# Ledger of designs, part 26: VHH binders against Radiation response metalloprotease IrrE (irrE)

Target 1, 256 residues: Radiation response metalloprotease IrrE (irrE), of Deinococcus deserti (c1cz84)
Amino acid sequence: PTALAAAKARMRELAASYGAGLPGRDTHSLMHGLDGITLTFMPMGQRDGAYDPEHHVILINSQVRPERQRFTLAHEISHALLLGDDDLLSDLHDEYEGDRLEQVIETLCNVGAAALLMPAELIDDLLTRFGPTGRALAELARRADVSATSALYALAERTAPPVIYAVCALSRQEDEGEGGGAKELTVRASSASAGVKYSLSAGTPVPDDHPAALALDTRLPLAQDSYVPFRSGRRMPAYVDAFPERQRVLVSFALP
Short names: E, the ipSAE of ESMFold2; O, the ipSAE of OpenDDE; V2, 0.75 times the mean of E and O plus 0.25 times the DockQ between their complexes.

## First folded at step 10 (VHH; framework vhh_gocatamig_d2)

Design y6 (from w1 with T100I S105E; at its last look DockQ between E and O 0.06; V2 from the best seeds 0.00; counts 0 for: pae E 15.6 > 2, placed apart)
Fold by OpenDDE, look of step 10:
Structure y6 (fold): chain B 256 residues (1-256), chain A 124 residues (1-124)
Amino acid sequence: as target 1 above (256 residues)
Amino acid sequence: EVQLVESGGGLVQPGGSLTLSCAASGFTFSSYILSWYRQAPGKKRELVAGITSEGSTVYMDSVEGRFTISRDNAKNSVYLQMNSLRAEDTAVYYCAREVIYTFPEGYTGGTDYWGQGTLVTVSS
C-alpha cells in the first residue's frame, strides 16, 4: 500500500477507536473522549474550523450551518487524533513536506471525520438492509447527518460488489444567451467500489430517458436494468437503483 | 453599558505599519471573544481577526502573517497590529464582542456589540 493508503487506514483506526468509546455521535457525545480540549464557536469568516493544540481548543465557525459544523467538528477531532499519534505523524513528515504535507493532513482529517460520523457498523448495517443501492446512500446520509457526497465516498469504500455510486442534481445550463437555460440533470459526485476502475465525472449529463432522470421527475424510486452514462457517450450496462430526494437523485450502478 | 472604543486609525503608506486599539468597558472582558472587522467602501463588512478568551486566534487569509490580534485583559483592550499594509487594507475597522458559545453551553453565536470604527487609509 502507498504511504497515503496506509495513513488513511491508520486514521480510520484512530477514528474507530475513538468512536467506540463515545456514548453517541451528537456534538456533545463527539467531544466526550477529548479530555482537556474545549469546544468554542465563533465567527471565522470563510474558515469552517480549527484545532489549536497550543490552547487545546477546537474552534467551529458559528456562522455555518449546524450540519456542516458537525462534520467540521469531526474533522477537527481528527486533527487532534492525528497529532496524538507520533508514529503516524513521523511517517507523514518523512514522506511529505510543505504544502503537500498540509494537504495530506487535511485529507486524512476528512477521512477521520467520515469514519467517525459514519462508522463501519452503520454502513454495513445499511448495506445489509438495503443492499448497495441509491436508497442505502440516502439512508446513510440521513442517519449520519452528513452530505450525500460524504456518504457516497464512505459507502463506496465499504461496498464489496462492483458498484458505482453517484449523486445527481439539476444544474443550470450555462447557455451564453439571456434566456432561462433549461435545467439539466448532471453528476455532482461519483465513486466506485474497490476494483472498479471507472466512475462518473462531475458534470456528466444524465439523459432525460435515463432511470435517474425518470426517478427525479416522478419522485419515485426506480430500479431496473439500464446503463452507466459516461461523459464520452459510452454506455456500460448496469442495474440502476435511483432514489430521488428533493432536487437530487442518489444512484447506484451495479456492474455485471 | 457595554462600550467598545477603537483608536489608532489613520493614513499610512503602503508597506507601513499601524496598531489599532480597542478599549472595552461594561462587561467581563476576559470572558469574551473579541474580533476586528473591516468594511471597505462599497464592500461588505468582513472578519479580519478574532481572539478567544484562551488566546486562540483566527485570521482572514489575506491578512495572515501580516496582522496580529492580541489582548490585554488587565487593560480591557484588544489590539490589531497591522504590518506590510496594502491599498486593499483601506477600510473602516471595527472592534466587536462575540457572543460566547462554549461547549456544552448553548448559544446562537455571533456579534452582539460593535465599536464606532476607526478609518485606516493606505495610500501613497
Scores: ipSAE 0.677, ipTM 0.889, lowest interface PAE 0.7, mean pLDDT 92
Fold by ESMFold2, look of step 10:
Structure y6 (fold): chain B 256 residues (1-256), chain A 124 residues (1-124)
Amino acid sequence: as target 1 above (256 residues)
Amino acid sequence: EVQLVESGGGLVQPGGSLTLSCAASGFTFSSYILSWYRQAPGKKRELVAGITSEGSTVYMDSVEGRFTISRDNAKNSVYLQMNSLRAEDTAVYYCAREVIYTFPEGYTGGTDYWGQGTLVTVSS
């Protein structure tokens, strides 16, 4: 595995260890494991949050929605955990520099935040109960109180069989005149379990007769043999599980 | 919305002095860590100096004692006074906003906004 894969694994270990001592995963419970660090909410303009290790403070933008504040807090806690692990920090500086190092650190802190908010035990329980399905994706997002996109990446990471997950929704576009904004079901985000070498691009249209489109239209879950509708026009056979909710459909494509 | 605008660069003799200024807008200046970076041709961009919201400073080794970072929260400005300039100080200098800092390890973590840069040339 790559240096990035190893760093992600270590970050998940740090997050899991921190999370094991928490009374819960709500915003105030997340701080329970930090000694001597002050949490402060304040207006922060464009930035969602910050961790200042010299002054032992985590800052969270008071002007964003509470759900975003919670994820941002988990992200900033992950910065603190990373800075406290000398071996991980040394490995990162050995492998990366400049802008790439900054991007890797932010990626790792998102990995840590996800691991903190979506513990492996919860994900494994949902996979056992519901299988690697659109319903499991919906339940993870709901129970962990995270976005469907965040849940999608976390679920894919722990899914053993070859599966592509997707969140699909109607495209809504503003234009300058009447009759604009064609309604088209498209992939908003996707991710695949380990070992799958195929990707389903964001923005890919979903045909009107596809189970995902039918599930959204009827508001009823559908599970049947169908295909992955790649943007290229290629149709790869897959068992499709489509779980509609509100104005979107959560989909899994189980590959043979 | 957030903007950092550098000024004060120019041509100077070895041993001379320059003051760089960075005017900030679009955010609560007094709540942020500010820093100066530089990049010479063929070199990595490097941290020159940083200053916390409470006024604590850090400098890279080769400029300590020669350069001074300061801030004026009333004017939303950060400054870099550069004295005893050397040919190796020739670079484009950038003002940066840091929301998290880890200066001792050459870390740029938390930099989310950069200025356009101002050129400092030290001619022999």
Scores: ipSAE 0.000, ipTM 0.104, lowest interface PAE 15.6, mean pLDDT 82
ESMFold2 (binder alone), look of step 10: mean pLDDT 81; pTM 0.807

Design y7 (from w2 with T57K; at its last look DockQ between E and O 0.85; V2 from the best seeds 0.00; counts 0 for: pae E 2.7 > 2)
Fold by OpenDDE, look of step 10:
Structure y7 (fold): chain B 256 residues (1-256), chain A 124 residues (1-124)
Amino acid sequence: as target 1 above (256 residues)
Amino acid sequence: EVQLVESGGGLVQPGGSLTLSCAASGFTFSSYILSWYRQAPGKKRELVAGITSEGSKVYMDSVEGRFTISRDNAKNSVYLQMNSLRAEDTAVYYCAREVTYTNPSGYTGGTDYWGQGTLVTVSS
């Protein structure tokens, strides 16, 4: 495994270990395992949060939504966990430097946050109950109280069969003219299970006759044989499960 | 009565330095987060820097490395040291007291008291 893959795996272990000792996953409960670290909410402008190791304080932006705060908190907790692992930190410093190191650390903290808020047991339970479907993705996002995009990446990582997940939403067509451009359904995020080489690019349009579009229009879940709508125009056969929520559609593409 | 009184504003040349002070009264100063905001002409008020009771500091990106927020609890004062001032730093600077409160959905917060502000003009 690449150095990064190993680091991600370690972060997941740290998060899992920390999470196992928590009485819950609410904001208060999330802090339970961090002795000597205080949680402070304050206006932080455009920043979501920060961990201050000098003062042992986690800062969370008081002006952001609670759902975002919770993820940010998990992210900052992950910072603390990472800094508490000398071996991991040493390895990172050996492999990366400068801005790249910072980027990798942020990535790892996102991995930690996701693992903390979406435990493997939760994901496995949902996959067992609902299968690798758009509905599973929706339920994960709801139950864990995370963004659909965050849930998407976590679910894809835990999915054994070849599956592509996507979050689709209505976007305004950037038409050149002043007029109210027609809303188009496009992919906002996509991720594939291990071994699948393909995913959908952000901005990929979903055709109006595609099950995902129909699901959004009818507000009914749809499951049927169809295709993965690649930007290139390529259509890869897939069993599609489309779960509509509000102005978005959570979709799974089961590949043969 | 809660009061915040800013001082130290004035005219300064680009590249110059200025220190703003805010004197607080009427509350337990050491228990509160204090912040500096600024409002430039025609722009929205924006957070410049904040400092917690524990001493943790937050800065807006554009002032990071140039500005330093500090507090003296014994004097009930918060300070903003501004170095390498730029024309774009021209604004009325406000001292603010921050509060946090809980609701059923989580945590929220904001400024409950403002100073009157002090004008900082950076011009050649």
Scores: ipSAE 0.791, ipTM 0.943, lowest interface PAE 0.6, mean pLDDT 93
Fold by ESMFold2, look of step 10:
Structure y7 (fold): chain B 256 residues (1-256), chain A 124 residues (1-124)
Amino acid sequence: as target 1 above (256 residues)
Amino acid sequence: EVQLVESGGGLVQPGGSLTLSCAASGFTFSSYILSWYRQAPGKKRELVAGITSEGSKVYMDSVEGRFTISRDNAKNSVYLQMNSLRAEDTAVYYCAREVTYTNPSGYTGGTDYWGQGTLVTVSS
């Protein structure tokens, strides 16, 4: 595998080991695993948080929503875990430098945060119970108490069969002309399981007669043969599982 | 009685430097997070820099690399060294004491004491 893939795997191992010692994954429980590191909440403007290895302090913005504090804490814990693993650090410095090294470190800390908040055991259990479906995506987001987008990426990464996941919601297209103000269902985020060569871009409109649109309109889950509605206009056959909740629909496209 | 008294403001040319000082009294200085804020005419007061009791420092992006916050617990003082000053740094600068409140859903912050401010003007 690539150096980045190996680094991501190691980061997930570090996060899993940290998480195994915790009483839970809520913000207060995440703090219980901090040994020798001070956790401080303070005003930070638009900055979410920081890790200061010199003073052994994690800083979290005290003025943001609790779920954002929780994610940021998991991200900063991942910084501390990464800096404590000499082999991983050596491998990263062998492969990357400068701004690219910084970007890779931030990517790894997001991977670590996701792994800490969404343990592999939970994801695998949901895939076994519900399959790679919109329902599994909804259950992961609910049980792990994370955003649907975070759950989408984590679920896709562990899904073996060829599946595209999407979170879709109504949006009002901003414009300066006569066509403005209309609400339409669009893809907010999407990710696919390994080996899928197709992508579904954010902002892609979902046709009104698509199962995802019907599920949202009726507030009833739908699962049926249909298609992936690519922005290009291509309609690729897929088994669609559309799970509506609140003001959005969580969708899987199982590919043949 | 908590008091925060700023000093060191004045008129300076672009590219120049100033050091702001804030003398604190009436509380256990070493236990608190101290910050500098600024407010330009017609704008909202904004965080500039903060420093924890451990010495960790936070800066807003626009001042990072140019400004340095520091503290001297023996003198109950916090400082802001401002280098490479620009016209947009013109503002009243305030020293602030930060507190963190715990609630069931997380943590929130607030400023419970402000100094009276010191004016910094950067002009040719």
Scores: ipSAE 0.399, ipTM 0.778, lowest interface PAE 2.7, mean pLDDT 89
ESMFold2 (binder alone), look of step 10: mean pLDDT 81; pTM 0.803

Design y8 (from v6 with T100I F103N S105E; at its last look DockQ between E and O 0.60; V2 from the best seeds 0.00; counts 0 for: pae E 3.7 > 2)
Fold by ESMFold2, look of step 10:
Structure y8 (fold): chain B 256 residues (1-256), chain A 124 residues (1-124)
Amino acid sequence: as target 1 above (256 residues)
Amino acid sequence: EVQLVESGGGLVQPGGSLTLSCAASGFTFSSYALSWYRQAPGKKRELVAGITSEGSTVYMDSVEGRFTISRDNAKNSVYLQMNSLRAEDTAVYYCAREVIYTNPEGYTGGTDYWGQGTLVTVSS
């Protein structure tokens, strides 16, 4: 496997081991696994957080919204876990240097944060109960208390059959007169299970007669044979499961 | 009762150095994070540097490597060593006390006390 894939696997192992010792995955519970490290909040400009190993401090920007704090904390815990693993550090320094090393470390800490907040057991349970569906995506985001986008990537990673997941929401069209533009349902984020050779680009419009648009308009879940509405205009057959939630719709496209 | 008193501002040439001081009183100094902010003419007040009670530091990108924040808990004082000064560093500099508290939904915080400020002018 690639050096990056091996590093990601190790980071997930570290996160799983840390998480196994926790009473839960809420912000206060995440702190219980830390020994000798203090959590503090202060203004940090545009940075979300930092880990200072010299002073044994995790800093979280006091100006971030509460809903971002938990992921930021999990990310900084992942920095501490990575720094404490001599073999992983050695492998990273052997393979990467300079700005690329810094980027890889940040990528790994996002992987660790996701693994800490969305344990494999939770994802597998939801896939068993609901299948690889828009409902499973919604349940993962709710149960793990993470953004739909974070849940989307984690769910896709563990989905075996060929599925494309998407989060779709109304976008304001900035050029449609005074009082804002006309609203259009578009793809905000998408990811696919392993082996799927198709992608659904962010910004892709969803036609008004598509099951995703109908589910949002009626506020009722809808599952039926339909298609993937690629930005090119191509319409690939798929079983669509659309789960509406507030002003967005969480969608799966099961491919034949 | 809480007081933060800045000093050390003045006129300095580009490339020069200046040390700002902030004398604190009326609270347990060693228990709080302290920050320096600045406000240039026509601009919003912005963070320059901060230091936790444990000594961990944060810097704005434009000042990192040039400015150093430090604290002396025995003297209840916070310092900002400013080197390689530039015209864009011209501002009123404020010492600030940072606070946090927890609630069931997470954490909130902010700046609860400000000094009166000290003017730094970098001019040829």
Scores: ipSAE 0.286, ipTM 0.716, lowest interface PAE 3.7, mean pLDDT 88
Fold by OpenDDE, look of step 10:
Structure y8 (fold): chain B 256 residues (1-256), chain A 124 residues (1-124)
Amino acid sequence: as target 1 above (256 residues)
Amino acid sequence: EVQLVESGGGLVQPGGSLTLSCAASGFTFSSYALSWYRQAPGKKRELVAGITSEGSTVYMDSVEGRFTISRDNAKNSVYLQMNSLRAEDTAVYYCAREVIYTNPEGYTGGTDYWGQGTLVTVSS
């Protein structure tokens, strides 16, 4: 756990250092700091992208949406950054082997990508403007042009007060047969700020009378004292900020 | 004018081998990525293999280990060596040029030129 945490921290530093020299965060700008590496778009089936260190090529799947391509590019750049850090790479090889090493590398590259596309300064600015709220989460996702889930993890990491974030969306109830099963609001992703031991599990149902559900139904932001709806049925008191967006609701739970 | 001309298609038995060639003209060949696609009857066109200007390669899972894409910049040609051919490999095979597009939002990419295709039939 400590080795991984250290590796993630190092990846964020690498990404921040690389990002500091960039003129922007679009796909053109993202390539600015990469000397000797070329970018190629081509169909790649189900694969989003790849970094080829032998040929110094970043490959991006041309059949995916531009928004996804941008994240993929940041991910592949992170591969290059990781491979450029001998100390980090050595530490990883000392700690991990085989498939586990590969998994950790992918995780780190996602961390790098997130850090590259969502600089600390951006997150801090949003937290200052909007507080640790569902709205802040929505704004981060929008401004950085990343998934709400990606934004959620990044925001949680930078949030000092005890807060749980969640992305909630409508899902079909599994138990109802072939017919148009009633849609229920469930947690898609959740993350907590440092020091908070709990988060919501994916698939956790949100009760219909919960502020998050009401926000989604009314399409109006809602902030009030309520609770964290754990799968176990436990209700932990929290100040809830629910920000509806399309078919999802972005939620923060401020813990006392 | 950009041209891509495929050759080498034909009838082959299962387990057989075939090499396809694509001759390119009308552009700086060495600066572009190239790909092979195939389209079977009643199916969508799909990527078989790609090769970047630098020589990096991508393969469809179903052809990995059996097919090899290569290029010869001196001859302005890209090749597809197909080994251990199967009935399901039967298709029209197309050569294509892959490009990067620049727009106000940054880089994206796609295929901008296609050959006429060459038919590969794998049958006993």
Scores: ipSAE 0.731, ipTM 0.917, lowest interface PAE 0.6, mean pLDDT 93
ESMFold2 (binder alone), look of step 10: mean pLDDT 81; pTM 0.804

## First folded at step 11 (VHH; framework vhh_gocatamig_d2)

Design z1 (from y1 with T57K; at its last look DockQ between E and O 0.72; V2 from the best seeds 0.00; counts 0 for: pae E 3.1 > 2)
Fold by ESMFold2, look of step 11:
Structure z1 (fold): chain B 256 residues (1-256), chain A 121 residues (1-121)
Amino acid sequence: as target 1 above (256 residues)
Amino acid sequence: EVQLVESGGGLVQPGGSLTLSCAASGFTFSSYILSWYRQAPGKKRELVAGITSEGSKVYMDSVEGRFTISRDNAKNSVYLQMNSLRAEDTAVYYCAREVTYSYGSGGTDYWGQGTLVTVSS
């Protein structure tokens, strides 16, 4: 495995070990495993947060929404965990320097944050209960209280069968009730399980007669044989599970 | 009565230095987060730097490495040392007291009257 893949695996292990000692994954509970470090909210402009080991403080931008604050907290906790692991630090300094090292550290802290908020145990339980489906994606986002995009990537990473996940929404998210609103359903984010050669790009239109569009229009979940609607116009057979929520639809495409 | 009084503004040449001071009164200074903001003509007021009760500091990207915030709790004062000044640093600079409103939210509840910094040849 690459140096980056090994570092990501170690970061996930650190996050899992930290998380195992927590009473919960809400913002208050996330700090439970840190002795002598305070959590302070303050204006930080466009910065989301910081970990200050000198003053024993995690700083979180008070000017952003709670969902971003919670993810940022998990990210800063990951900084603290990384700084406390001599082997990981040594491996990173052996392989990276300068801007590359900084970018890798930030990537690892996002990996740690995701692993902390979405434990492998939770993901595996949802996959067992619901299968690799749009419903599993919705449940992961809801139970972990994370964005659908974050949940999508985490779910895809742990999905063994060949599946493409997507979050689809109407263009520009126009108001309902005054006529047309948003004009077409498009893919906003997508990721696939390991070994899948196919991808959906952001902006890919979803035809009006596709199960994802029908599920959104009717606000009812829909699961049936259909296809992956590639941007090229190719329609590859797939079992589609479409789970509508609010103004978007969470979709899985199970490939043969 | 809460008061924040800025001083130290003036005309400075590009590349020069200036120290702003903010004298605070009417509250328990040591328990609050203090910040500096600035507002250039036609621009929105923006955070420049902040400092926690513990001494942890935050800076906007554009001033980091050039500006230093500090506090002296014995004198109820917060300072902004501005080095390597540029024309784009020209603004009215405001001292501010920050508060939390609830779980993780916050805002500025008191502002000073401001002190003008002009960077020009």
Scores: ipSAE 0.383, ipTM 0.793, lowest interface PAE 3.1, mean pLDDT 89
Fold by OpenDDE, look of step 11:
Structure z1 (fold): chain B 256 residues (1-256), chain A 121 residues (1-121)
Amino acid sequence: as target 1 above (256 residues)
Amino acid sequence: EVQLVESGGGLVQPGGSLTLSCAASGFTFSSYILSWYRQAPGKKRELVAGITSEGSKVYMDSVEGRFTISRDNAKNSVYLQMNSLRAEDTAVYYCAREVTYSYGSGGTDYWGQGTLVTVSS
């Protein structure tokens, strides 16, 4: 765990250093710091992207959404950055092998991607302006042009007070029958700030009378004392900030 | 006029091999990404493999390690070597030219007529 934490920290540093020299965070700008590496968009089926070190090419799937492409690009850039850091790579090889090493590398590249697209300064600014709220989460996702889930993890990592963030969305109840099951609001992703020992599981249903559900229905932000809806049925008191966006609700649970 | 003409399809037994060829004309071949797609009966057309101008390759997961895409710019041709063929590989295979624009936009703008590959005992 310590080795991974150190590696993640190093990836964030690499991403920050690389990002500091960029003229912007658009697709073209993201490539600015990579000398000799070209960007190519092409159909890639189910794959999002790849870094080809042999040909010095980053491949991005031309058939996916732009926001997904950007993240993928940042991810592939992170691959390049990681491969350029001999010390980090050596440490990783010392600690991990086989499939585990590959998994760790992918994880680190995601960390790098997030750090590249969501600089610490941006997150801190949003936390200052909006507090640790569903609104902050929404703004981060929008401003950085990343998925709400990516923003959620990044925001949680930099949130000092005890807070759980969640992305909630309508899901079709997989009822066994062919029939159009009722839409239910469920947690799609969740992450807590450091020190919070509780976790809100993906798939957790949000009750209809919960502020998050009400926010979705009314299309208005709601902030009030309520609870964290754990899958176990336990209700933990929390101050809830629910920010609705289209078919999702971005939620923060401030814990006492 | 842009033309893509596939060849090499046929009947093969499971475990067999087949090489598809696509002859291109009417454009600067070396400047384009070329791909192979396939469409099985009742299924959607799917990407099988792609190759960039620089030689970078992509494959769908189910053919990785069995199929090899290659190109010969001097012959204006792209190839698909298919090994260890399976029944599920049965499809019409299409050669395609890919157009890529700046900042992530792109797509297939030309298709061949296709060549049928049947894998059956």
Scores: ipSAE 0.746, ipTM 0.928, lowest interface PAE 0.6, mean pLDDT 93
ESMFold2 (binder alone), look of step 11: mean pLDDT 84; pTM 0.849

